# VHH binders against q01730: the designs that were tried, part 35

Target 1, 276 residues: q01730
Amino acid sequence: SKSLKKLVEESREKNQPEVDMSDRGISSMLDVNGLFSLAHITQLVLSHNKLTTVPPNVAELKNLEVLNFFNNQIEELPTQISSLQKLKHLNLGMNRLNTLPRGFGSSRLLEVLELTYNNLNEHSLPGNFFYLTTLRALYLSDNDFEILPPDIGKLTKLQILSLRDNDLISLPKEIGELTQLKELHIQGNRLTVLPPELGNLDLTGQKQVFKAENNPWVTPIADQFQLGVSHVFEYIRSETYKYLYGRHMQANPEPPKKNNDKSKKISRKPLAAKNK
Short names: E, the ipSAE of ESMFold2; O, the ipSAE of OpenDDE; V2, 0.75 times the mean of E and O plus 0.25 times the DockQ between their complexes.

## First folded at step 21 (VHH; framework vhh_8pnl_2)

Design i3 (at its last look DockQ between E and O 0.59; V2 from the best seeds 0.00; counts 0 for: pae E 2.2 > 2)
Fold by OpenDDE, look of step 21:
Structure i3 (fold): chain B 276 residues (1-276), chain A 123 residues (1-123)
Amino acid sequence: as target 1 above (276 residues)
Amino acid sequence: QGQLVESGGGLVQPGGSLRLSCADAGDTFDLYAMAWYRQAPGKERELVARITYEGRTNYADSVKGRFTISRDNAKSTLYLQMNSLKPEDTAMYYCARTLWTEPRDLPSEYDYWGQGTRVTVSA
């Protein structure tokens, strides 16, 4: 494999818009000499490295459209990441993020946001997160969300929402405002009921995906799942269910217990102390 | 929901070529990383090739230089061009998709699988 130096030089000399530095054992972006001088690049891949942070210098890469940090150890993002005005795809999957930086929602062109396998919850999202109105795909699977904020409904261009293997105890009614949604993945949560407003969406067709297994559904809903997704949606659209849902919500039942010991997640394990 | 349908398998002589196709019925094909797996009789399922939504490709060493994975987002179709086929390439070939993550090496990390198409390379 070419040295990192050579990759940087080649990109500069040949004006190559794409730089792939995946699986290079990189612990810091600052260690890659000349990386931040590559202002012409539109794609930077740093997946499968050992990054613990992203330096503010990332903002110097002003033409980035694709930024991939998949499978690193990133614990914090700089606020400057939101200054990348051309950024369309951001992959932060399989990291150690506990929070997103203030102003993260300022990315005006962001279409795909991968946040799978982090330590995020509803408190981890900045106040302007849901200003990302250009998002087509939001992946939040394998995080620690107990609640999906109602502002999710503001992401009106969302086609894919993945919430698999969180700790969700409910879905907000505003999910029914996502009229472009084609895929909803909510399997592996603590959901007992579905908001009737979900029935406003078309997720039952052959071109749509609705995954909702491994939830402690109440019996009436569980029975419909046995028949199929179409039956579930038909049921939640019914007046009978609306009544039942209302009663259920009024009763304010205790949420189901968390079954998964997430303490064993790799993202929560202490980083091996650099043997100084 | 989320159906992948493979086609293009068949019987071919050593040194021959086949082109496999995987049709995705979904409207979000362009947002997925895709992969081809194969499973020979008595063997474990193994990764053959993968392609990101951006079009970056990776190949198993055993097929590198012979196979080409590609995608047509307009047609929502994944392809595997197989050249210089060998008897050891005989297997059931599966296409798989994963959500917009880097393609991973474990089958368990893929959300959807096709039914497979059989490739037999025999003199």
Scores: ipSAE 0.674, ipTM 0.848, lowest interface PAE 1.2, mean pLDDT 93
Fold by ESMFold2, look of step 21:
Structure i3 (fold): chain B 276 residues (1-276), chain A 123 residues (1-123)
Amino acid sequence: as target 1 above (276 residues)
Amino acid sequence: QGQLVESGGGLVQPGGSLRLSCADAGDTFDLYAMAWYRQAPGKERELVARITYEGRTNYADSVKGRFTISRDNAKSTLYLQMNSLKPEDTAMYYCARTLWTEPRDLPSEYDYWGQGTRVTVSA
């Protein structure tokens, strides 16, 4: 494999727009000499490294369309990440994020945001997060969400929403505003009922995906799942179900017990322990 | 995206070439990582090549330098250009997609599969 110095030199000399520095043991982007001088690049891959932070200098890569930090140890992002106004795909999956920086939602073109396998919850999202109205895919799986904020309904261009393996106890009615949604993944949560407004969506066709297994559904919904997903959607559109849902929400029952032990996730372990 | 349709298989002599195609009619094709797998009779499915949503490619050692995976997002089509074919390449070839942004080589990580197209290299 080429050295990091050689990769930087070749990108500069040949005006190469795509740079792949994956799996190089990089612990700091500042140690990669000349990296931030590559203002021409449109794609930077830093997956499978040892990064714990991202320096503000990332904003110097102003032409980036794809930025991939998958499988690092990143605990925080600089506010300058949102200055990447050409960014279309941001991969932060398999990191240690528990917050996103102020102003994160100011990206103008972001289409794909991968946040799977972090330490995020509903309090981790900055106030302008739901201004990311260009998103087509949002991956929040394997985090610690217990609720999904109602502002999710503002992401009207979403085609994929993955929330699998969180701790969700409810979905907001505003999920029914996501009329372009083609895939919804809510398996592995603590959900007992579905909002009737989910019935506004067409998620039962052959071009669509609805995955909802491993949830403690109330018996009327569980019975419909045994018949098939189309029966679930027909049921939740019914006046009978709207009445059941209203009474369920009014009763505000105790959420089902957690039985998903996340203490073994690498993202929960102290950084010193990751090398042992 | 319940329908991935492979085409382009056939009979060829050793040293020949084939180009496989996998069509997806959806407008979200560019959001998926894609792969080609193959399965000879009585054998397990094995990875041939994969391509991420961002265009990074990986190949099985047995096909490296001979096969090229590519995607055309405007046509929602995945390709496998197969050159210098050997009798050992004889198999059913399957197109698959996944939502894993960094897919591993395990078939269980792919959630949609085509019906397959047969490639036969004489012997």
Scores: ipSAE 0.483, ipTM 0.753, lowest interface PAE 2.2, mean pLDDT 88
ESMFold2 (binder alone), look of step 21: mean pLDDT 78; pTM 0.793

Design i4 (at its last look DockQ between E and O 0.86; V2 from the best seeds 0.00; counts 0 for: pae E 2.5 > 2)
Fold by ESMFold2, look of step 21:
Structure i4 (fold): chain B 276 residues (1-276), chain A 123 residues (1-123)
Amino acid sequence: as target 1 above (276 residues)
Amino acid sequence: QGQLVESGGGLVQPGGSLRLSCADAGDTFDLYAMAWYRQAPGKERELVARITYEGRTNYADSVKGRFTISRDNAKSTLYLQMNSLKPEDTAMYYCAATLWVEPRDLPSEYDYWGQGTRVTVSA
């Protein structure tokens, strides 16, 4: 239970590269005296606080490799976040983000991006988002995505893609370009069919994860899930399924209706109303 | 994340030491947050220690200073070094993993669980 001032002083005094200010009731990073003078730190944890914004001053922490804002009330990020060119891990999970700032994809080393439990959709992603080609893990669960942009195929180093509990109505064929993918989590969406190109991936072994429950799969796919995930992948590789998929896409059916109420999600309540 | 397999449990005298291991058969171990939980008969599972994929550790107050959680990402293995063991440490010990990079102490935040290894500390 050290004070914030003492944490800053100890980091400066002992040249400590890792600073943990989690669960300290912090409402503004600008109120933490001396924080932005700690140019030596490689890791800053501000999880479980009350932040609503992140000041441009974050760019002064030039050596950060890990930046953790998990479980705050952040509604926007400064464009300067992408100036952190050594950043490898960025955690923004459990916040109130509706958008990501312009230029967000300019980070050159980012390996892990946690965006779970925000208010993001496909329109929230800046034009250069898919330039984050160093990503190994992308967590987009508990957001409002209805589609995944085709540019997802540019993230060729991705090993984990989590899209659990969104509103996805389709997956793009470019998902099949993610040849290093080991885990795909698409549970709890509005998916009726899988693109045949997903069959190009090796997601059925004991070392891989494919989770797709709680989707309104068409009967031929649902039947294969009853037999097991390996049967699903064998089926979607078949000429029979490629024909079915082509006809399904040509018919352009009305997507299944949304089946969950997200209006009570805390990330969507106005900050003034949140305290009630 | 693959199957989690614990080992290293057993019977030990008070004051003794054990080292538990949890091997992950999968290819993505280094991208998971990991934890050790324990469950004594008739009690709920409780957190012993957790470690993020970046290496940040947290401990239950009852084991702080006596137990050390660590991970070897090259071997896809989680460890719990248990020193100065007491009879109240007797429990089934479980390895757990989650995609949540900042999990809370609740077992519901963990997606994958091992079958457990028994630790018995007899007087």
Scores: ipSAE 0.433, ipTM 0.733, lowest interface PAE 2.5, mean pLDDT 89
Fold by OpenDDE, look of step 21:
Structure i4 (fold): chain B 276 residues (1-276), chain A 123 residues (1-123)
Amino acid sequence: as target 1 above (276 residues)
Amino acid sequence: QGQLVESGGGLVQPGGSLRLSCADAGDTFDLYAMAWYRQAPGKERELVARITYEGRTNYADSVKGRFTISRDNAKSTLYLQMNSLKPEDTAMYYCAATLWVEPRDLPSEYDYWGQGTRVTVSA
């Protein structure tokens, strides 16, 4: 494989818009000489490295459309990441993020946000997160969400929402406002009921995906799942269900217990002490 | 993602070429990473080639320089151009898809699979 130096030089000399530095054992972006001088690049891939942070210098890469940090050890993002005005795809999957930076929602063109396998919860999202109204795909699987904020309904261009293997105890009714949603992944949570407003969406067709297994559904809903997804949606659209749902919510039932020991998550394991 | 349907398999002589296609019935094809796997009789399923949503490609060493993976997002179709085919390329070829993550080499990491198309390379 070409050295990092050579990759940087080639990109500069040949005006190559794409730089792939995946699986290079990089611990810091600052160690890659000349990286931040590559203002012409539109794609930077740093997946499968050992990054613990992203320096504010990332903002110097003003033309980035794709930024991939998949499978690193990033614990913190700089606020400057939101200054990348051309950014369309941001992959932060399989990292150690417990919070997103202030102003993260300022990315005007962001279409795909991958946050799978982090340590995020509903408190981790900045106040303007849901200003990302250009999002088509949001991946929040394998995080620590107990609640999905109602503001999710503001992301009206969402086609894919993945919430698999969180700790969700409910879905907000505003999920029914996502009229362009084609795929909803909510399997592996603590959901017992579905909001009737979900029935406003068409997720039962051949081109749609609705995955909701491994939830402690109440018996009436579970019975419908046995028949198929179409039956589930028909049921939650019914007046009978709306009535039952209302009663259920009024009773304020205790949430199901967390069954998953998330302490074993890679994102929570101590970073190997730098052998001094 | 919708159903993945492979096509283009068949019988070909050594040194010949085939082009496999995988059609995605879904509307979110462009948001998926895609891969071709193959399984020969009595062997484990192995990665042939993968392509990320960004268009980055990776190939098994055994097919590098001979096979080309590509995608047409407008047609929601994945392709595998196979040149200089060898008898050892004989296998059932499967199309696989995973949500916009860095594709890995493990079949278990892919969310969707086609039914496969058979490729036979024989004199």
Scores: ipSAE 0.470, ipTM 0.763, lowest interface PAE 1.7, mean pLDDT 92
ESMFold2 (binder alone), look of step 21: mean pLDDT 81; pTM 0.821

Design i5 (at its last look DockQ between E and O 0.10; V2 from the best seeds 0.00; counts 0 for: pae O 8.6 > 2, placed apart)
Fold by ESMFold2, look of step 22:
Structure i5 (fold): chain B 276 residues (1-276), chain A 123 residues (1-123)
Amino acid sequence: as target 1 above (276 residues)
Amino acid sequence: QGQLVESGGGLVQPGGSLRLSCADAGDTFDFYAMAWYRQAPGKERELVARITYEGRTNYADSVKGRFTISRDNAKSTLYLQMNSLKPEDTAMYYCAATLWTEPRDLPSEYDYWGQGTRVTVSA
């Protein structure tokens, strides 16, 4: 393994566009001498480190297309993160985020946003979050969402939406506007019914993925899951289901009880345990 | 992510080369991290090489310098170029995929598996 100093020097001397500083015990990016002078780099990987913050200096890396902070202890991001105008892939998975900074949705080219294993909920999203209309994949699994905002329908280029292992009690009808969606992962929530508008999507074919297990589905839906996913989609498209769903939502029934065993949630564990 | 199908296995002499391919029938290949695993008779399945969705590679020590993992997202295909093959490389080789963006070495982190392609190195 090369030292951090050697990695920086080699990138500068050889004009290498990709820098991988994963698993180096880094607690602060400011401790890596010369890092922010590497204005030529297009990829920076800092996964599996001990970062708790990201300094505003990240904006000096103006040519970044890939920025990876997976598996750190990051609790906050600088507003300057959104000034990275070439950024296509941002990985913040397995961190301690409970909010995103104001203006976060100002990234013009973002295609992949990984936020799995954080402490986010629907109130954590800044007002312009859904301006990220270039997103092709959004990973929100293992957070604390109870509701998915209707503005999700603005992300019309999404091909993958992962909401696994949240506390969702409903999906908005606007999910049906995601006509490019190929994969929807909603397993491990508190969902009892599906919006009929989900039936507008083609998620039952051999090239698609729909995962919905470990939800307290009402009996008519649970019965269809026993027969297969295609039967679920046929049912939710039916006029019978559309009327029953409408009445269910008007009744506003008490949501199923919440699973309160969050002690195993990886975003709340020490870094050493997260590496296993 | 769709069905994964491996090809390119066969019988080869020591020191020879093979190129394995793994085709994904789905439309989401470029979002998945990919790996090659192998399993010799009577042994546990072990990682050979992995590649993240953004292209970062990692190799088992036993194959470093001899094997190269690569991906072609336009063709939805994963490759393993195997050079300087040894009898101990004899195994069933499996293609694996996961949405986990930073997988490590555990097979349980991979959700999708091919049926495998056999590689036999005579000696």
Scores: ipSAE 0.686, ipTM 0.857, lowest interface PAE 1.3, mean pLDDT 90
Fold by OpenDDE, look of step 21:
Structure i5 (fold): chain B 276 residues (1-276), chain A 123 residues (1-123)
Amino acid sequence: as target 1 above (276 residues)
Amino acid sequence: QGQLVESGGGLVQPGGSLRLSCADAGDTFDFYAMAWYRQAPGKERELVARITYEGRTNYADSVKGRFTISRDNAKSTLYLQMNSLKPEDTAMYYCAATLWTEPRDLPSEYDYWGQGTRVTVSA
């Protein structure tokens, strides 16, 4: 494989818009000489490295459309990441993020946000997160969400929402406002009921995906799942269910216990002390 | 993502070419990372090629320079152009899709699979 230096030089000399530095054992972006001088690049891939941080210098890459940090050890993002005005795809999957930076929602053109396998919860999202109204795909699977904020309904262009293997105890009614949603993945949570407003969405067709297995559904809903997704949606659209749902919510039942020992998540394991 | 359906397999002589297609019936094809796997008789399923949603490609060493993976998002179709085919390329070829933006190396990590198309390279 070409050295990092050579990759940078080639990109500069040949005006190559794409730089792939995946699987290079990089622990710091600052160690890659000349990286931040590549203002012409539109795609930077740094997946499968050992990055723990993203320096504010990332903002110097003003033309980035795709930024990929998949499978690193990033614990913190700089606020400057939101200054990338052309950014459309941001992959932060399989990292150690506990929070997103203030102003993260300022990315005006962001279409795909991958946050799978981090340490995020509903408190980790900045106040303006849901200003990302250009999002078409949001991946939040394998995090620690107990609640999906109702502001999710503001992301009206969402086609894919993945919430698999979180700790969700409920879905907000505003999920029913996602009229362009084609795929909803909510399997592996602590959901017992579905909001009736979900029935406003068309997720039962051959071109749609609704995955909701491995939830402690109440018996009436579970019975419908046995029949199929179409039956589930028909049921939650019914007046009978609306009534039952209302009663259920009024009773304010205790949420199901967390069954998953998330302490074993890679993102929570101590970083091997650099043997000095 | 909808059902994946492979096509284009068949019998070909060594040195010949085939083009496999994988049609996705869904409307979210462009958000998925895709891969071709193959399984020869008595062997484990192995990765042949993968392509990210961004269009980055990776190949097994055994097919590098001979095979080309590509995708047409407008047609929701994945392709595998296979040139200079060898008897060792004989296998059932499977299309796979994962919700991950980065292709994974383990078959178990893919969410969707086709039924496969058989490729036989024989003199």
Scores: ipSAE 0.715, ipTM 0.858, lowest interface PAE 0.7, mean pLDDT 93
ESMFold2, look of step 21: ipSAE 0.646; ipTM 0.840
ESMFold2 (binder alone), look of step 21: mean pLDDT 80; pTM 0.818
ESMFold2 (binder alone), look of step 22: mean pLDDT 81; pTM 0.821
OpenDDE, look of step 22: ipSAE 0.010; ipTM 0.332

Design i6 (at its last look DockQ between E and O 0.70; V2 from the best seeds 0.66)
Fold by OpenDDE, look of step 21:
Structure i6 (fold): chain B 276 residues (1-276), chain A 123 residues (1-123)
Amino acid sequence: as target 1 above (276 residues)
Amino acid sequence: QGQLVESGGGLVQPGGSLRLSCADAGDTFDLYAMAWYRQAPGKERELVARITYEGRTNYADSVKGRFTISRDNAKSTLYLQMNSLKPEDTAMYYCAATLYTEPRDLPSEYDYWGQGTRVTVSA
C-alpha cells in the first residue's frame, strides 16, 4: 500500500479529488502531513482507523462532498464540521460519539448521515439537528435512543430511516409526515404500539421496507404482524385501533424493561490506555 | 430495497467474458453498498467484489485485474464485468446489498440477497 505521504502528494500533483486512507492505523488526522492542504478534494475516506478526534482543520477541506470516518474511535466532533457547505455524505458509523456538536444541523446539502453504532440518544442531538432537511437517509441504529424527537417529521426528504436496536419506547406521530419514506427499520426496540399516523405512509409495497421484529408488541398488533406488514398497516389505519391506541396512551403504561446489556458495546469499552 | 434479481450467467470458455447484472426493484438503490458473492460447489460463499455508495471498489485477490464491479444508480443496477474467465471462477454468483454505507466482508452482514446466477467456465 502507498504511504500516506505518497497519497497526499499524488492527490496534490495529479489533482485527484478522491483520497482513500482507510485502514492505515491513523490515530490523528494531524499526523498526516499535508492532508489539510488538499482543498481540492471532494472525497476523503478515513474509515477503519484509530481516530479519537476530528480537528477543526477539517474545515479547510472546503470542497468535501463525502467524508467517511466509519469504524474509528471518535468521541467528539468539532463545530467546524458543519462549515463544510458541500458535504453530502457523512459517515460516522461505529464510533464513540456521545453527542453531536452545536450547529451540526447547519449542513445545507447533507443527504446521507450515518451514525450507526455510537452512544447517541435524544439528548445528544443539537437543537438545530432537524434543520438537515435535505437528508435522504438517516442511520441511527445501535444507539441509545429511548425517544425519537417529534421534529423528525421536519426531515421531509427522508427515504430511509434506520432506528434498529435502540431503546425506543415509542414513535412520535410526526413520523407520519415523512411522505417520501421508503424504508423504516425499527426492529430491536421496546415498542409496544405504533402511532396511527404511521398508517399515513405507504411502507407495504414491493419497493418499500418495514422491519419491526423484536419488539414487545401488544397482542392486537402482534397478531397483525403474524399475518403480514400489510395487515399491520390496515389495522393501524382502522378506527378501532385509533380508539385503542388512545386508551393505551392515556393509561401511560410502564415502558418495557431494557433487555440488552449495552455495556458490552465496543463503543463503551475503555480505550486501551497507551502504555506510557 | 426491493428484490434483487441477477442475470447474465451462462456457459463460457476459458479466457472468455461475461457481464452479470443485478437489478434492484427498489427506489433507494443509490443509498446501499453492494457486493458480488460467489459459491462454488462444496465451497463456502466468498466475496468477489464490493462497491460502496460512494463508488469505492474492492476485489478479492483471485479476481483482481480481471473483474470490475460497477453500478448505475439511474438504472438501479449493479454490474460485474468478468474478463479472462477461468475454470475456478465457476460458481453461483449472488448480488448482495447492505443498508450500511460501509460494506462488510461477511455474508451475514448483508441485508438483501438475490437468487443467484450460475456461471460455468469450461473447455
Scores: ipSAE 0.639, ipTM 0.830, lowest interface PAE 1.0, mean pLDDT 93
Fold by ESMFold2, look of step 21:
Structure i6 (fold): chain B 276 residues (1-276), chain A 123 residues (1-123)
Amino acid sequence: as target 1 above (276 residues)
Amino acid sequence: QGQLVESGGGLVQPGGSLRLSCADAGDTFDLYAMAWYRQAPGKERELVARITYEGRTNYADSVKGRFTISRDNAKSTLYLQMNSLKPEDTAMYYCAATLYTEPRDLPSEYDYWGQGTRVTVSA
């Protein structure tokens, strides 16, 4: 592999629009001499490094369409990340984020947002997060969500939503407003019932995916899952189920207890103890 | 899953070329990372090439410089251009897709698979 200096030099000399600095032990982007002078680049990959922060200088890379920070130790992002107005793909998976900066929703072209395996919950999302109305894929798997905010319904272009392995106790009725949704992954949560409005979506066809295993579904729903996903959707559209759902919500039962231990997750370990 | 359908396999002489295609009947092709795997008789499936949803490619050492993976998102089709074919390239070739944005080489990381197309390279 080439040194970081050679990668920067080659990009500048040959006007290469794509730069891959993955797996280089980089602890700070400021230590990569000349990186922020590469204003021409459209893709920057910094996956599998040791970054803990992202400097405001990222905004100097004004032509970025793809920015990949997968598998770092990032604890915070600068507000300037949202000034990357050409950004279409942002990968922040396998980091240590517990919040997103104010103004994060100001990216006008963002299509794919990968946030899998962080420390996010419903309180981590800034107020304008749901202005990301161009999103087609949102990956929130392996976080700490207990609810999904109702504003999820504003993301009307969403085609893939992954909420696998969170602590969800409910889905908002606004999930039914995501009429372009093709894949919904809610396996590995604490869900007992589905909102009837989910029945508004077409997730049972050969072009669609609905995965919901490993949830403590109430018996009437669990029985339908044994017959197949199409039976689940037929059932939740029925007047019988709407009545059952209404009585369930009126009773306001205590959620099933958590029985998984997330304290061993690398994203929760202090940086001084990251590899034990 | 009947979503991915491979085509373009066949019998070819050493040094010849083939182009494999994989059509995705679904509506989210451009959001998947995609790969070609192959399996010779008595061997495990092995990665040939992969391409991320944003277009980054990776190749097995045995095919670098001879094979090219590409995707046409408008046609929902993945391609493998195979040049300078060798008898060692004889295998069943499989198209695979995953939601993981940074997949590794393990077949278990791929959620969707085609039925395969056979490639035979013989003198």
Scores: ipSAE 0.647, ipTM 0.836, lowest interface PAE 1.3, mean pLDDT 90
ESMFold2 (binder alone), look of step 21: mean pLDDT 82; pTM 0.830

